Miniprotein binders against q56419. Designs and how they scored, part 3

Target 1, 326 residues: q56419
Amino acid sequence: MEGRTLEEVQEEVFKRHGVLVPKKELEDLAKALEEAGLLLTEKVEARLKEEEEKLKRERPMRLAGLSYPEGEREARAFLEAFRASYPGEGEEARVLLMPHLEPSRVPEVYGAALAALEKTPPPERIYLVGVAHRPLKEKAAALPVPFQTPFGPALPDLPALQALDALLPFELFNTPLAFREEHSLELPLFFLKGRFPEARVLPLLVARRSPELGEALKVVLRDFPGLLVLAVDLSHVGPRFGDTPLTRTLAEEARRRDLGFLERLAEGEPEAALAFLGANPTRIDGVEVVASLLPLLRERKGKVLAHRLDLEAPTLSAVGAGTLVL
Short names: E, the ipSAE of ESMFold2; O, the ipSAE of OpenDDE; V2, 0.75 times the mean of E and O plus 0.25 times the DockQ between their complexes.

## First folded at step 9 (miniprotein)

Design t9 (at its last look DockQ between E and O 0.06; V2 from the best seeds 0.00; counts 0 for: pae E 21.7 > 1.5, pTM E .364 < .8, other shape alone 11.297 > 2.5, unsure alone 60.93 < 70, SAP 83.164 > 70, placed apart)
Fold by ESMFold2, look of step 9:
Structure t9 (fold): chain B 326 residues (1-326), chain A 92 residues (1-92)
Amino acid sequence: as target 1 above (326 residues)
Amino acid sequence: SERIRLREPKVEVRSDDPEEIKKALEEAKKLGVKVVIVSDDPELIKKALELAEELGIPVITPVEGGFLVSDPYGVYEKPLALTEGGLFLLSL
């Protein structure tokens, strides 16, 4: 009871409803609510513990049947449809920036990523770097278990993950539950596993910029070469994100910010790309990942293959997505 | 982000930052709307419900089998927890 006695509550109920509730009944109700709250908290905690134990063995599909098909045959047709949504040619990627937005919202942006993968020799492993949407205990994390896909399990590269962990000033395997619903890994992984069925994966999340991660990855990539994938979205604008209603002017600013960011990355100038955003007024989602990975992005030149600022008509808001090859 | 099937909430906030949750709850009170907090951290869920009680606003937090509601000291007409198929539904 925030600042009120049971007698004060009793009096208010009487004034509003004409019924005097005995103090004992109010006490019994308060106790029952407290006990029910504790039981629901314990139930939630026990369930999260069960999920955590499962995640120490594998990461199951969470979006099959929702964002992509569960069956392998349908999943392959889904990949082909997305490739067809992008009529252009890809280019070989050493580094690929691709979205994690719902695929049906930006089909040609995912199609551009597939076009790039089509031109990319199958790597031994993929460094998949997403954006943590749940708190991490540290600036970054990994989950060294198979990630299930309709194309079979994406197996972890345990030696590379262990080498990375050894080089960091914090434990890399620190927050398994953060991976449970993390779509920034699952959605890009669907496309990557479909094109590179034999590649192992390093599933990585960044919560806050970590220069240590970028330096460690540069060392690990030298000994364990592979494809680096930045699975990030771009601008987030509109009332859903705390802005004024989406206008033509705001949408064009978001598009300019997205493209200016991508183009500076494509020139091998990641520090300039970050400086261009300043305070990040359109909330580009990939900033912490790019800021962590500067040593891997410097002097790598490439091309922006696709971009869309996708409108959410019901919320008068928009989210940007792009495909960049370095 | 992920949508939860509730009666058309006007604002859905996915956040694991206690200060961002607090700001969202304060903004929801100004707008007169309900807030759906989605988090995988049970300690954050507990803190969010406690803060919503302090602010006197309705917050719904989805959990397996039901929902947790932010008014744990409500009078006999406003039950705190709603569960579907759960064993510990509140009886008032």
Scores: ipSAE 0.000, ipTM 0.123, lowest interface PAE 21.7, mean pLDDT 78
Fold by OpenDDE base, look of step 9:
Structure t9 (fold): chain B 326 residues (1-326), chain A 92 residues (1-92)
Amino acid sequence: as target 1 above (326 residues)
Amino acid sequence: SERIRLREPKVEVRSDDPEEIKKALEEAKKLGVKVVIVSDDPELIKKALELAEELGIPVITPVEGGFLVSDPYGVYEKPLALTEGGLFLLSL
């Protein structure tokens, strides 16, 4: 969409409401928005265009040196330490639900995912479905470019991505800038690429439930078999998310919701899992992803390998994370 | 004059329902975004401010009389007019 001049805004408000907003008030607002970094200025627009053009070639690491090591040697040691944090054995996964939370907060949950991957034959491709923490033009999107990792680039499966696009009622390759800083793909991809270096990836984001996505993926998976990964977090409770500080009661409710959701998924009852959440009062992050993938989750039995509700002490808030295999 | 465009909003609500506004504010807080109230309805502005205050969410000063905003990515088919009432939740 084209921006509006302050004069155009003033004129339109007058035409619609018969109110003449003083130009100075609009200028003061524009200035406040600019100072807050909320305006798309010429400088910001130029930068965004440059970033979008770069995203036509590759998605660079954004969390290297922050959430995980940038160097390959250190990254391998990181993987082994995370695997060691989970004392159990994994199970073979056809579907893996794993977190996208900051890895240091829930090491054993990522460790459980790694344990499952050890029991999983190397897939030809990974369907990596994350949560869009930014708006998308469509209900879902894909970015058909290499994603950088410490283990080398995760290469896209272009044939499978094209097959998926052809079955969707919307353009799959939309909103490339939403992928630029999306951690729900970058963090799980670190672990996945580290264990399956030769696997191609379909990096997918879900913003809103898309039944069409699940039906399309069910068809695509017949011709393009692979590992399905749901990169989702669970409950979000406490002051960061609009609640009071974490209490025993609030933590127990978050755990009940998380485990009740995961166990119903483990029973092959994804509709029952969604119904169990109702209005989702503890704000389980992965609900729109699960709702989009119902055709792929039905009748698949599996096991919950790990769960944690992790306290963020500075905010007295907590986030749930889990690992489920199907 | 320069054309005014907002950065991509992460959360939008176009409702006078307190529960919908509250839910949007909670999501804004979750996402760590700044809140801009865009409405020509003083009662809606007041209600949104009260809810934002209760949640401890900083709000950028609402403009009386409203203004038109476009997003950078074309997520919205129409410019957001203040006259439709709503909350814009923008990321830095």
Scores: ipSAE 0.051, ipTM 0.463, lowest interface PAE 3.7, mean pLDDT 83
ESMFold2 (binder alone), look of step 9: mean pLDDT 61; pTM 0.512

## First folded at step 10 (miniprotein)

Design t10 (at its last look DockQ between E and O 0.18; V2 from the best seeds 0.00; counts 0 for: pae E 11.2 > 1.5, pTM E .287 < .8, other shape alone 9.306 > 2.5, unsure alone 53.464 < 70, SAP 87.446 > 70, placed apart)
Fold by ESMFold2, look of step 10:
Structure t10 (fold): chain B 326 residues (1-326), chain A 80 residues (1-80)
Amino acid sequence: as target 1 above (326 residues)
Amino acid sequence: SERIRLREPQIVPVESDDPEEIKKALEEALELGVVIFVTSDDPELIKKALELAKELGSDPYGVYEKPLVLTEGALFLLSL
């Protein structure tokens, strides 16, 4: 994308608003934008290339000490506390839907996921499908490197990743930087690696629905069996997401949409789940992942284990999270 | 003469002149990976918000942005 000179910005502001902004003020603004990391300067571009080269070797923990403990002993205790937050029993999962929301906000929802893993035979590999929060060059992406966790590195399943790449109409390994801060993989991976320390991982991100991904994964899963994990959140409502102020009515609508979506998935009817949401007025972020993975979700019946719509006090908004086993 | 190119982060506006509410918003933004945009023309409040963002680990030269505070004028120019 091509940038603009300060003179071009000055001209456009004058054209649109009738005000000639002094060059000094535009320079001050550009400095503020640079301090915010909003400019692609030569320095930022060099730093981005450095980070990209590091990510070709490994993906380090970014949320240790923030969302979960850094030390292994404390991390195991943390895992056990989350399991204890869900008093029920799980069921064996061939497919697990779990959140990627900050764990302390929805402890029983993560606890339900742990309960399901408790009933699930240790898989050889985990297909971990998250939601890209940074742009991808394609509809989906993977990063075929070890992801660090407090429980040791989660090793990539390179043969399965290569097989998947070969079946797609685009290069799968296309946007390493999008993984740098991607919590939709890191947070679920903490729980998965803690319970399945021997499993390899296919760390996948979806930006936009890709039916090709689901078809390719169905083929790859036949030859490389494993646990499929949809690491997605549900409704996003309130001012942070473009709504009027959060009300009881909006919150109840979000809950109704979340549960209706999950229940239809639990009946093995993913197309009906998507149709139920229509234009997706509560912005369930799982829709792009579900829409990508239809071939893997059809006719799989299961159970909703947990759901919570959690309030974000600073933004007067809420996010839904759930646990579904299929 | 120098060209500028803009990144497209998720920006969340914060309507407050209270430094403590801005601090809480910066802490939440750090957890969520969003940019906080404070609508204030008080230069002392903006200075304090920038200092708090740096203290909380903001890295404007990093790969992905952590919470920062911009003026209303800065948000307008980002839209161009």
Scores: ipSAE 0.000, ipTM 0.330, lowest interface PAE 11.2, mean pLDDT 80
Fold by OpenDDE base, look of step 10:
Structure t10 (fold): chain B 326 residues (1-326), chain A 80 residues (1-80)
Amino acid sequence: as target 1 above (326 residues)
Amino acid sequence: SERIRLREPQIVPVESDDPEEIKKALEEALELGVVIFVTSDDPELIKKALELAKELGSDPYGVYEKPLVLTEGALFLLSL
């Protein structure tokens, strides 16, 4: 669409919704959108085009020096400290469900994932399925480029990605800009690359449930065997997510839903896991990923290794995280 | 005034405390391929908007994870 003035936006909102948004609020909104890079100015458009052209070659680190160390030596010490935070032993994984939450919030949950990876033979490739926290053009997407990590680049498995694309009813290589700052891939990839430096990666995002993705992956996995990783969080409760401040009752309900979801997955009953959530009132993040991967999760028995509901004190909100092996 | 262009999808601000107005805005947004900004200080209204968005086939999980704070209220995006 052509650009609109704030007055045209105000008139349109009033005409459509009967709400007169104050001009000051529209100015504050426009400023916030500009600061967030959501206004498509000529400068922003040029920058986005440049970033998209860069993403044809590689995906740079965005969270290095913030969520994890940039330097390899420091990154190895970080992995060891996270592994040490989980006192248990892991189990061999063919499927690993792990969080993508800020690692410092749930160290023992990432530690449990590392413990599982210790018992897992080095895979030739990792199918890393994250959650799209940005709109995708299609239900799912892939970025077929190297992802930078402190341990060197995670290289794509191009033959396996091409085989997957050929089986999907939509273009898999869509919306490259959605990957630019997607933490649901970057954070788990740090741990995965640190443990399996030689593994190729298929970085996948799910925005909406795609049964076609699960069926296609089931076929691709026959010719291109590998570790399947679901990088998903669990419940999102409190004011940041449209609830009242965290209470004991709300936290107990979030934990009940998280554990009830994970336990049914551990029993090999992913449809029962989805049905147990119903309308998903605690907003389990991994629902669309699990719904897409049903053919790969059916009849696989496993174990819940860790769970945490982590409080973000400044917002009185909480996010659930878990580690499951299948 | 300068013309502003939003990144796709287009964004429509909704300032309402009425769940029926929010529902109507969500339905219209789905028809238009538009993202809605819901501004509310009421957590229950926000919850209801997220529920309605999901019922209509929107995935709310992406955009509300990092709400923008406008003035005294929370601004979150309901994405299609």
Scores: ipSAE 0.017, ipTM 0.414, lowest interface PAE 7.5, mean pLDDT 82
ESMFold2 (binder alone), look of step 10: mean pLDDT 53; pTM 0.432

## First folded at step 11 (miniprotein)

Design t11 (at its last look DockQ between E and O 0.41; V2 from the best seeds 0.00; counts 0 for: pae E 2.0 > 1.5, pTM E .378 < .8, other shape alone 7.176 > 2.5, unsure alone 50.578 < 70, SAP 97.996 > 70)
Fold by OpenDDE base, look of step 11:
Structure t11 (fold): chain B 326 residues (1-326), chain A 80 residues (1-80)
Amino acid sequence: as target 1 above (326 residues)
Amino acid sequence: SERIRLREPQITVVEGGFLVSDPYGVYEKPLALTPEALFLLALLKGDPELARELREIAKELGVKVEIKVEDGKTEVRIEK
């Protein structure tokens, strides 16, 4: 959309509201918007382009020293502690659904993922499908560059990524800036790289359901076999998400939705899982990912290893997390 | 006058207004906007839906918002 001028805005406000906004206030707003990078000026465009060009080389860690340790030794101890937080045994995974929530909130759920990975033969490649929490230009995207981790770079599988791109009706390599701070890839990747240091990665983001992605991946997986990882959270309930503060009833509904979703996936019925959610009133994060990957989830039976609804006390909100193997 | 091109902002509702930020975090400093400023932003963007939503939110909040932009900081004063 062609942007408006400050004068057009001033005139519109005056016409509609009878308020004359001083031009200086609009200019000050425009300047503040530019300083926040929200106004697409030459300066802002140049900076965005510079950051995009950096992301053509590698994706740096953003959460090292915050969500996980930066140092390799400390990172290994972190993995071990998370594994220890899950008392169960894992199962071999061909498909792993795991969270991307802040690890400290749901340690046992990540521990369950690690337990599954212990029983999984080292894959040649990992298809890591996260949730885009930032706008994508297309329904899905990939970033075909090394992702930095405390265990060294997770290298992209360029041949497999290219094969995927060739089968999609849209450019897969879109919106590199969406990957810059996307935790839905970074957090799971820490655990995956720590367990499978030699595996190549296909870092994928889904913003909206793309049946094309699932069909394309089904073809690509034949020639480029690997572990499929769905990095998704479950219910999002409470004031942060537009609900009332968490109550027993709201928590029970969130858990019911989460478990009902996961159980139907474990039965190999992903369409039934989606249908069970309906309008998704508890805002299960992984819906668009699952909806995109239906061809890969059908008829695969598995097991729910862990689930937690974690309370964020300051906001009286909660997020569901689960680990499922198929 | 130059046509203003706006990026798609990330908008977070906060007490007394909105935080508007770079959706990709290249620019780390969010801009605090009043409902009125956000309305102006919506008008600049030419998004009538956003403008409508913001007007409704502003009405619900009953808030007259004075926007003071000093030293690159937008201070939002909400007068009830």
Scores: ipSAE 0.680, ipTM 0.823, lowest interface PAE 0.6, mean pLDDT 89
Fold by ESMFold2, look of step 11:
Formats: structure tokens, sequence, C-alpha cells
Structure t11 (fold): chain B 326 residues (1-326), chain A 80 residues (1-80)
């Protein structure tokens, strides 16, 4: 909307409730809103534009030293430790589903992804599809810039990104700020870049399901073959997510829904996987990504390599994570 | 006063009220607002549908708004 004056707000409150709000209180609220960056003032707009311009050049590491080591040598050792946490062998992936949950919480699930990558020929490019945790201006977005990692920058595949943009009914490069803190790309990318240091990346986010994205990606993947990665988490249950405290019954249901979802995907039946979830009562994170990418998942059979429903003891809540190869 | 334009905020329900913040985290200082203050924020935005939605949420949280007119003056009382 166009916005309001403080007098217009006073008039609206008076009209609705018969009360004249003191102007000082509205002025204090406006000042607090500007300090929080919530007003469109010249100062706020300049700061937002500055941050946006930085992101149009590169996306820096945000989680180095927090979720993974900052130095390359230590980062390599970190990968080796995670691979060791999964004692099995992987399988070749044309499509890989892996989590974006904090790696130390589900080490064997990330280890399973590394095991799959060991069996996968180095791709020329990786289509990395995460979940937008911040608003996008469209259903999906990309950021066509280098993403920094301890293993060097992950370079964007500009020709493939431009081809994808050209096929969509909306501008793909639409919300740089949404990538600023997006761990659903950064955390999986650490593992992918560490294993495939020469692969280019298409860093993609989905906010809301877009059938158009899946159709466009199917076309682009024919001309620009590569590894498709769904960087998604599974169930989110417990008080942190709006439920009652986690019980054994709720945890069993969350695990059953996670595995039922993954198993149906592994049978090449993504529509059945979505139908199995119904209204998604355990809030599986990957639903919008899977719903967008149906054309790429149909008839593609594979295997669930790992799953864990990880407990957050302080909040009596849990998050599911899995590794699926197709 | 001058015309105020509000950015679309991120709003989270927390114990005792609402947490309102920059959805992209560029500004890191969130505001903890009472339901009354959040309603005023929605009016500042010029979005009566948002204001209506937030009022329903406040009702579910047990916050009560009482408005009375006495001696030509109007009083607004909000109970948490």
Amino acid sequence: as target 1 above (326 residues)
Amino acid sequence: SERIRLREPQITVVEGGFLVSDPYGVYEKPLALTPEALFLLALLKGDPELARELREIAKELGVKVEIKVEDGKTEVRIEK
C-alpha cells in the first residue's frame, strides 16, 4: 500500500473504536520501526540496497566456524569424518535428496549423501534446490553469483540459469536478499562442493510450488545435464513447531510419514508421496520442492540410504532428515 | 506528519505478544509488540485485512479489547 500519516492512523482508530491515540505513542512506534528497519525511509532503503548489491556480486559464507570449519584443510577433515559416520556404500545418483538440517545433528544422513556422491561421476553442474525460509517475490528464485565455500567459490552455471529464466513465466533472479541467510543452500553446498570442486551450481530456492519450474527444469536438464539435488528436511514436530510436547506416539507418526514419503519417492511415485501426506500434519519441509519438480521425479526409482528423526531435547521437538538416491 | 511507508514485516507469536522483524535479517533488532501495538502497526501499513487477521489471533490468545465512550471521551482498554 501507499502508506499512512500518523494523523490518518489516529483517524482510523477513532473511526473504528472512538479513541484518539496520543501522537507521541505513534511517533515512538515509528522511531522503533525505523531502528528495526521496518520503515521505507531513505536510510533503510540505502542499507537494504547496499546489502542487495553485495549479494549481486557474491554470496559469502555465513556458517563457517559455526556449522563447518572455515579453513580448507579442516573442512576436508570434516568431510572425511562425516563420510565415516555412514559405514555403508552409496549408489549412483542422478537425483539426490539430502537434508539442510545442522550437520552435527544428523551426521550419518550427510555421510550417506557423501557415499552416494562417491558413486556418482563428477557432474558438469549441480541443480541445487533448497527451501526458501525468507519471502520470495515469486514462487521460486535463483542467485547467479559465486557462493563462497572453504573449498573455493562455487561458480554459477550462467548459461543454464539464463536458459531456465527464459522458460519461466516470471523473473527468476528476483530476490537477492532471500539468499543472504539461506542455510538450505549453504549447508548442502559445503558437502557438494567438497566432493565435486569443479562442478558449477544452479542455486535455486522454492517458496511455493511451481509446476512451471519443474517443466522448465526438465527442458534445461536435457540441454545442460547435471546432478539434481533436493536439499530438504522432513517432519517438524513438537512445541517449537506448534504441537503438543513430543511423545513417542508423535515421534512414531513423524518417522512413519518421513519414511512413507521417501519410500514412495523411491518407487518413482511423487504424486503418491504427496497424497500420502495429506494435509502434511507433521510439516515435512520438502513438499513444495517435490510438488514443483514432479516431472523430474516420475518413474525414477531408487533407494533410501538413511533417515533420522533428531530430537531437540530443550524444546521437546524433533526434525527428520533423510538421504534418497534416484 | 509525513507519510510513513511500512515494509512487509515478519511476525512471530511469542510468549506475551508478538515479535516483529526484518524478514531478511539485514536489521537484526526485532521488536516485541503487544497485540495493541501490532494492530497499530497494521493500520500504519494501510492493510485493513492484515489488521483484521491480527485481531483474530489476539482474540485466540485471550487478549481482550474493551472500548467505551464516556463524557464525550473514548477509552481503549486492552487486557493481556
Scores: ipSAE 0.437, ipTM 0.741, lowest interface PAE 2.0, mean pLDDT 87
ESMFold2 (binder alone), look of step 11: mean pLDDT 51; pTM 0.293

## First folded at step 12 (miniprotein)

Design t12 (at its last look DockQ between E and O 0.74; V2 from the best seeds 0.00; counts 0 for: pae E 2.2 > 1.5, pTM E .383 < .8, other shape alone 12.865 > 2.5, unsure alone 47.691 < 70, SAP 96.461 > 70, end hemmed in, 3.5% free)
Fold by OpenDDE base, look of step 12:
Structure t12 (fold): chain B 326 residues (1-326), chain A 86 residues (1-86)
Amino acid sequence: as target 1 above (326 residues)
Amino acid sequence: SERIRLREPQITVVTVDGKRYFLVSDPYGVYEKPLALTPEALFLLALLKGDPELAKELREIAEKLAKLGVKVEIRVEDGKVEIRPE
């Protein structure tokens, strides 16, 4: 929508509500919006462009020292502890569904992912498909730059990214700022880079279901084989997400939906998994990713390795996380 | 006067001391400090964006959420307000 002038807003408020908002109040609001970077002025545009230009070189760690250790030695110990939190053995993965939730909340789920990675031959490349928690200009995006990790940079597979871009009806390399702080890539990438230090990465985000992405990836994977990773969370229930505080009934429904989703994926029935969710009333995070990757998930049988619905006590809310191998 | 061009904000609803505020922030975190807006100020923001119906909807949602005492992240996409998982 084209923005309005302050005078147009003043007039509209007067017409609709009979209140004359002082122009000064509108000017003060506009100034505050500019200071918060919400008003597109030359100054704001210049700063945004500068940050975009930085992201053309590399994607720095944002969660180092917060969600995982910054130092390599400590990061390795972190990986070992997470692996130890899952008592089971993994299975070889061609497709790995794993969480992107704060690792400390669901350690055994990440541990299950690590267990699967132990049984997986080192891939040449990892297709890491996360959830866009920020607006994208297109349905999906990629950032074709090194992602920093405690284990060194995760290098992009430029040839495979270019091949993917060429098959999409939209520009794949859009909205670089959406990657700046996107944890759905950063957190899984820590574990993936720690296990497969030599693997190249295709960091992908999905904002909305893109069947075109799945079809394009299916073609690209023929020439550029690799591990497909879906970095997705499951149900989001409770007050943080617009529900009442977590109850036994709400938790049972969240678990039922999470497990019912994962089990249908494990049977190679991704359309049935989506259909099972319907309107997605428990807000499973990964639905747009799965809906985009249907061609890659069909007829692949696998196993659910772990699931947890983790309570965030301060908000009486809960988030589901799972690990699935295909 | 110059037409005001607004970015799509990230909006969260907070209640502080019984007062409702909308925390409006840069969706990409380039600008780290959120702007706390009253419902009235958010209404003006929506009018600046050219969407008075959005302003009404945001107020209604804020009123509903404030009764719950909850911080909720609200996304505005295609003129619709959605509560999305973080």
Scores: ipSAE 0.674, ipTM 0.838, lowest interface PAE 0.6, mean pLDDT 90
Fold by ESMFold2, look of step 12:
Structure t12 (fold): chain B 326 residues (1-326), chain A 86 residues (1-86)
Amino acid sequence: as target 1 above (326 residues)
Amino acid sequence: SERIRLREPQITVVTVDGKRYFLVSDPYGVYEKPLALTPEALFLLALLKGDPELAKELREIAEKLAKLGVKVEIRVEDGKVEIRPE
């Protein structure tokens, strides 16, 4: 980050385009950039460090009152309503794939996850693996702090997190700010903590596939048994995602891709699931997590409990969500 | 003057009254309000970062995508431009 002086920028624009940008305009741009937090000034760095230091102590709820109720009694009623949205029975899960999409959009898919948790003995800990929606400094990250929920704090499993960190070729605790608004952990955690209030959590994010993460988790899970949760969504199609408006043909392809992916995972064939997607034309966001966790998914057979490709009417787009137990 | 050092921004494209703007924001959301930049200002931003070739690439890509009415996330990592749906 060497940067430039305003004079260097002014000079280059003049050389390239014959336009002399007034220094005042460059100064105004720099001031606006700082106010938006986009310059590495002492003020901006101090604010960012302050937010990082807060996240090194705890991760507060950010979606209470928006995606789920803030109060514990209301939150328990919310869980009951979601369970009731799925009339079937679950199965015991050693690995659970569940969504992180807004719960009200796919109530039966979250309900299926709750049904699976009903059949699952309370784990000592939950390995919660989400999808990083903000940049990570490495391929994956964790945040070893309490995550607040309406059911009380989800406490980190520090020994398991430290063991995982020791096995990776990079610092696992590398990007606290990426967790600040990360809904792919917060939304599934609400449901998991509500069902397993005593379980500790390993809150993990994947930005890019890391085979090293999967190998390390395989070792850590033997010493620190628990429930592995892949908190991922499936296809993303339509104009919000760079496609033409959603058509029946595009929706049918997205559904076919989602179900084909889930079924191959359910057969214990995660490499085949990834190969089935090819270049991932419907942008299933679970692929980087699955690709990271291959050693934990191989030869584990299970069942797809639910799937929905949910329409976003205002944007003429859709997102897929599913529940898979292994 | 002093050297200006930029953070890696998130950039989205919006069209208002037929004119294109680039909403540039803190990638982690600590600063919540985005900065709306014209294509010319976005080019100046990339020059302040010290990568004029990347600035030109970003402008050309964003202008083409804005003409198509497509909303995408633009990321710059280690000198590479990545454009993907949100």
Scores: ipSAE 0.412, ipTM 0.726, lowest interface PAE 2.2, mean pLDDT 86
ESMFold2 (binder alone), look of step 12: mean pLDDT 48; pTM 0.277

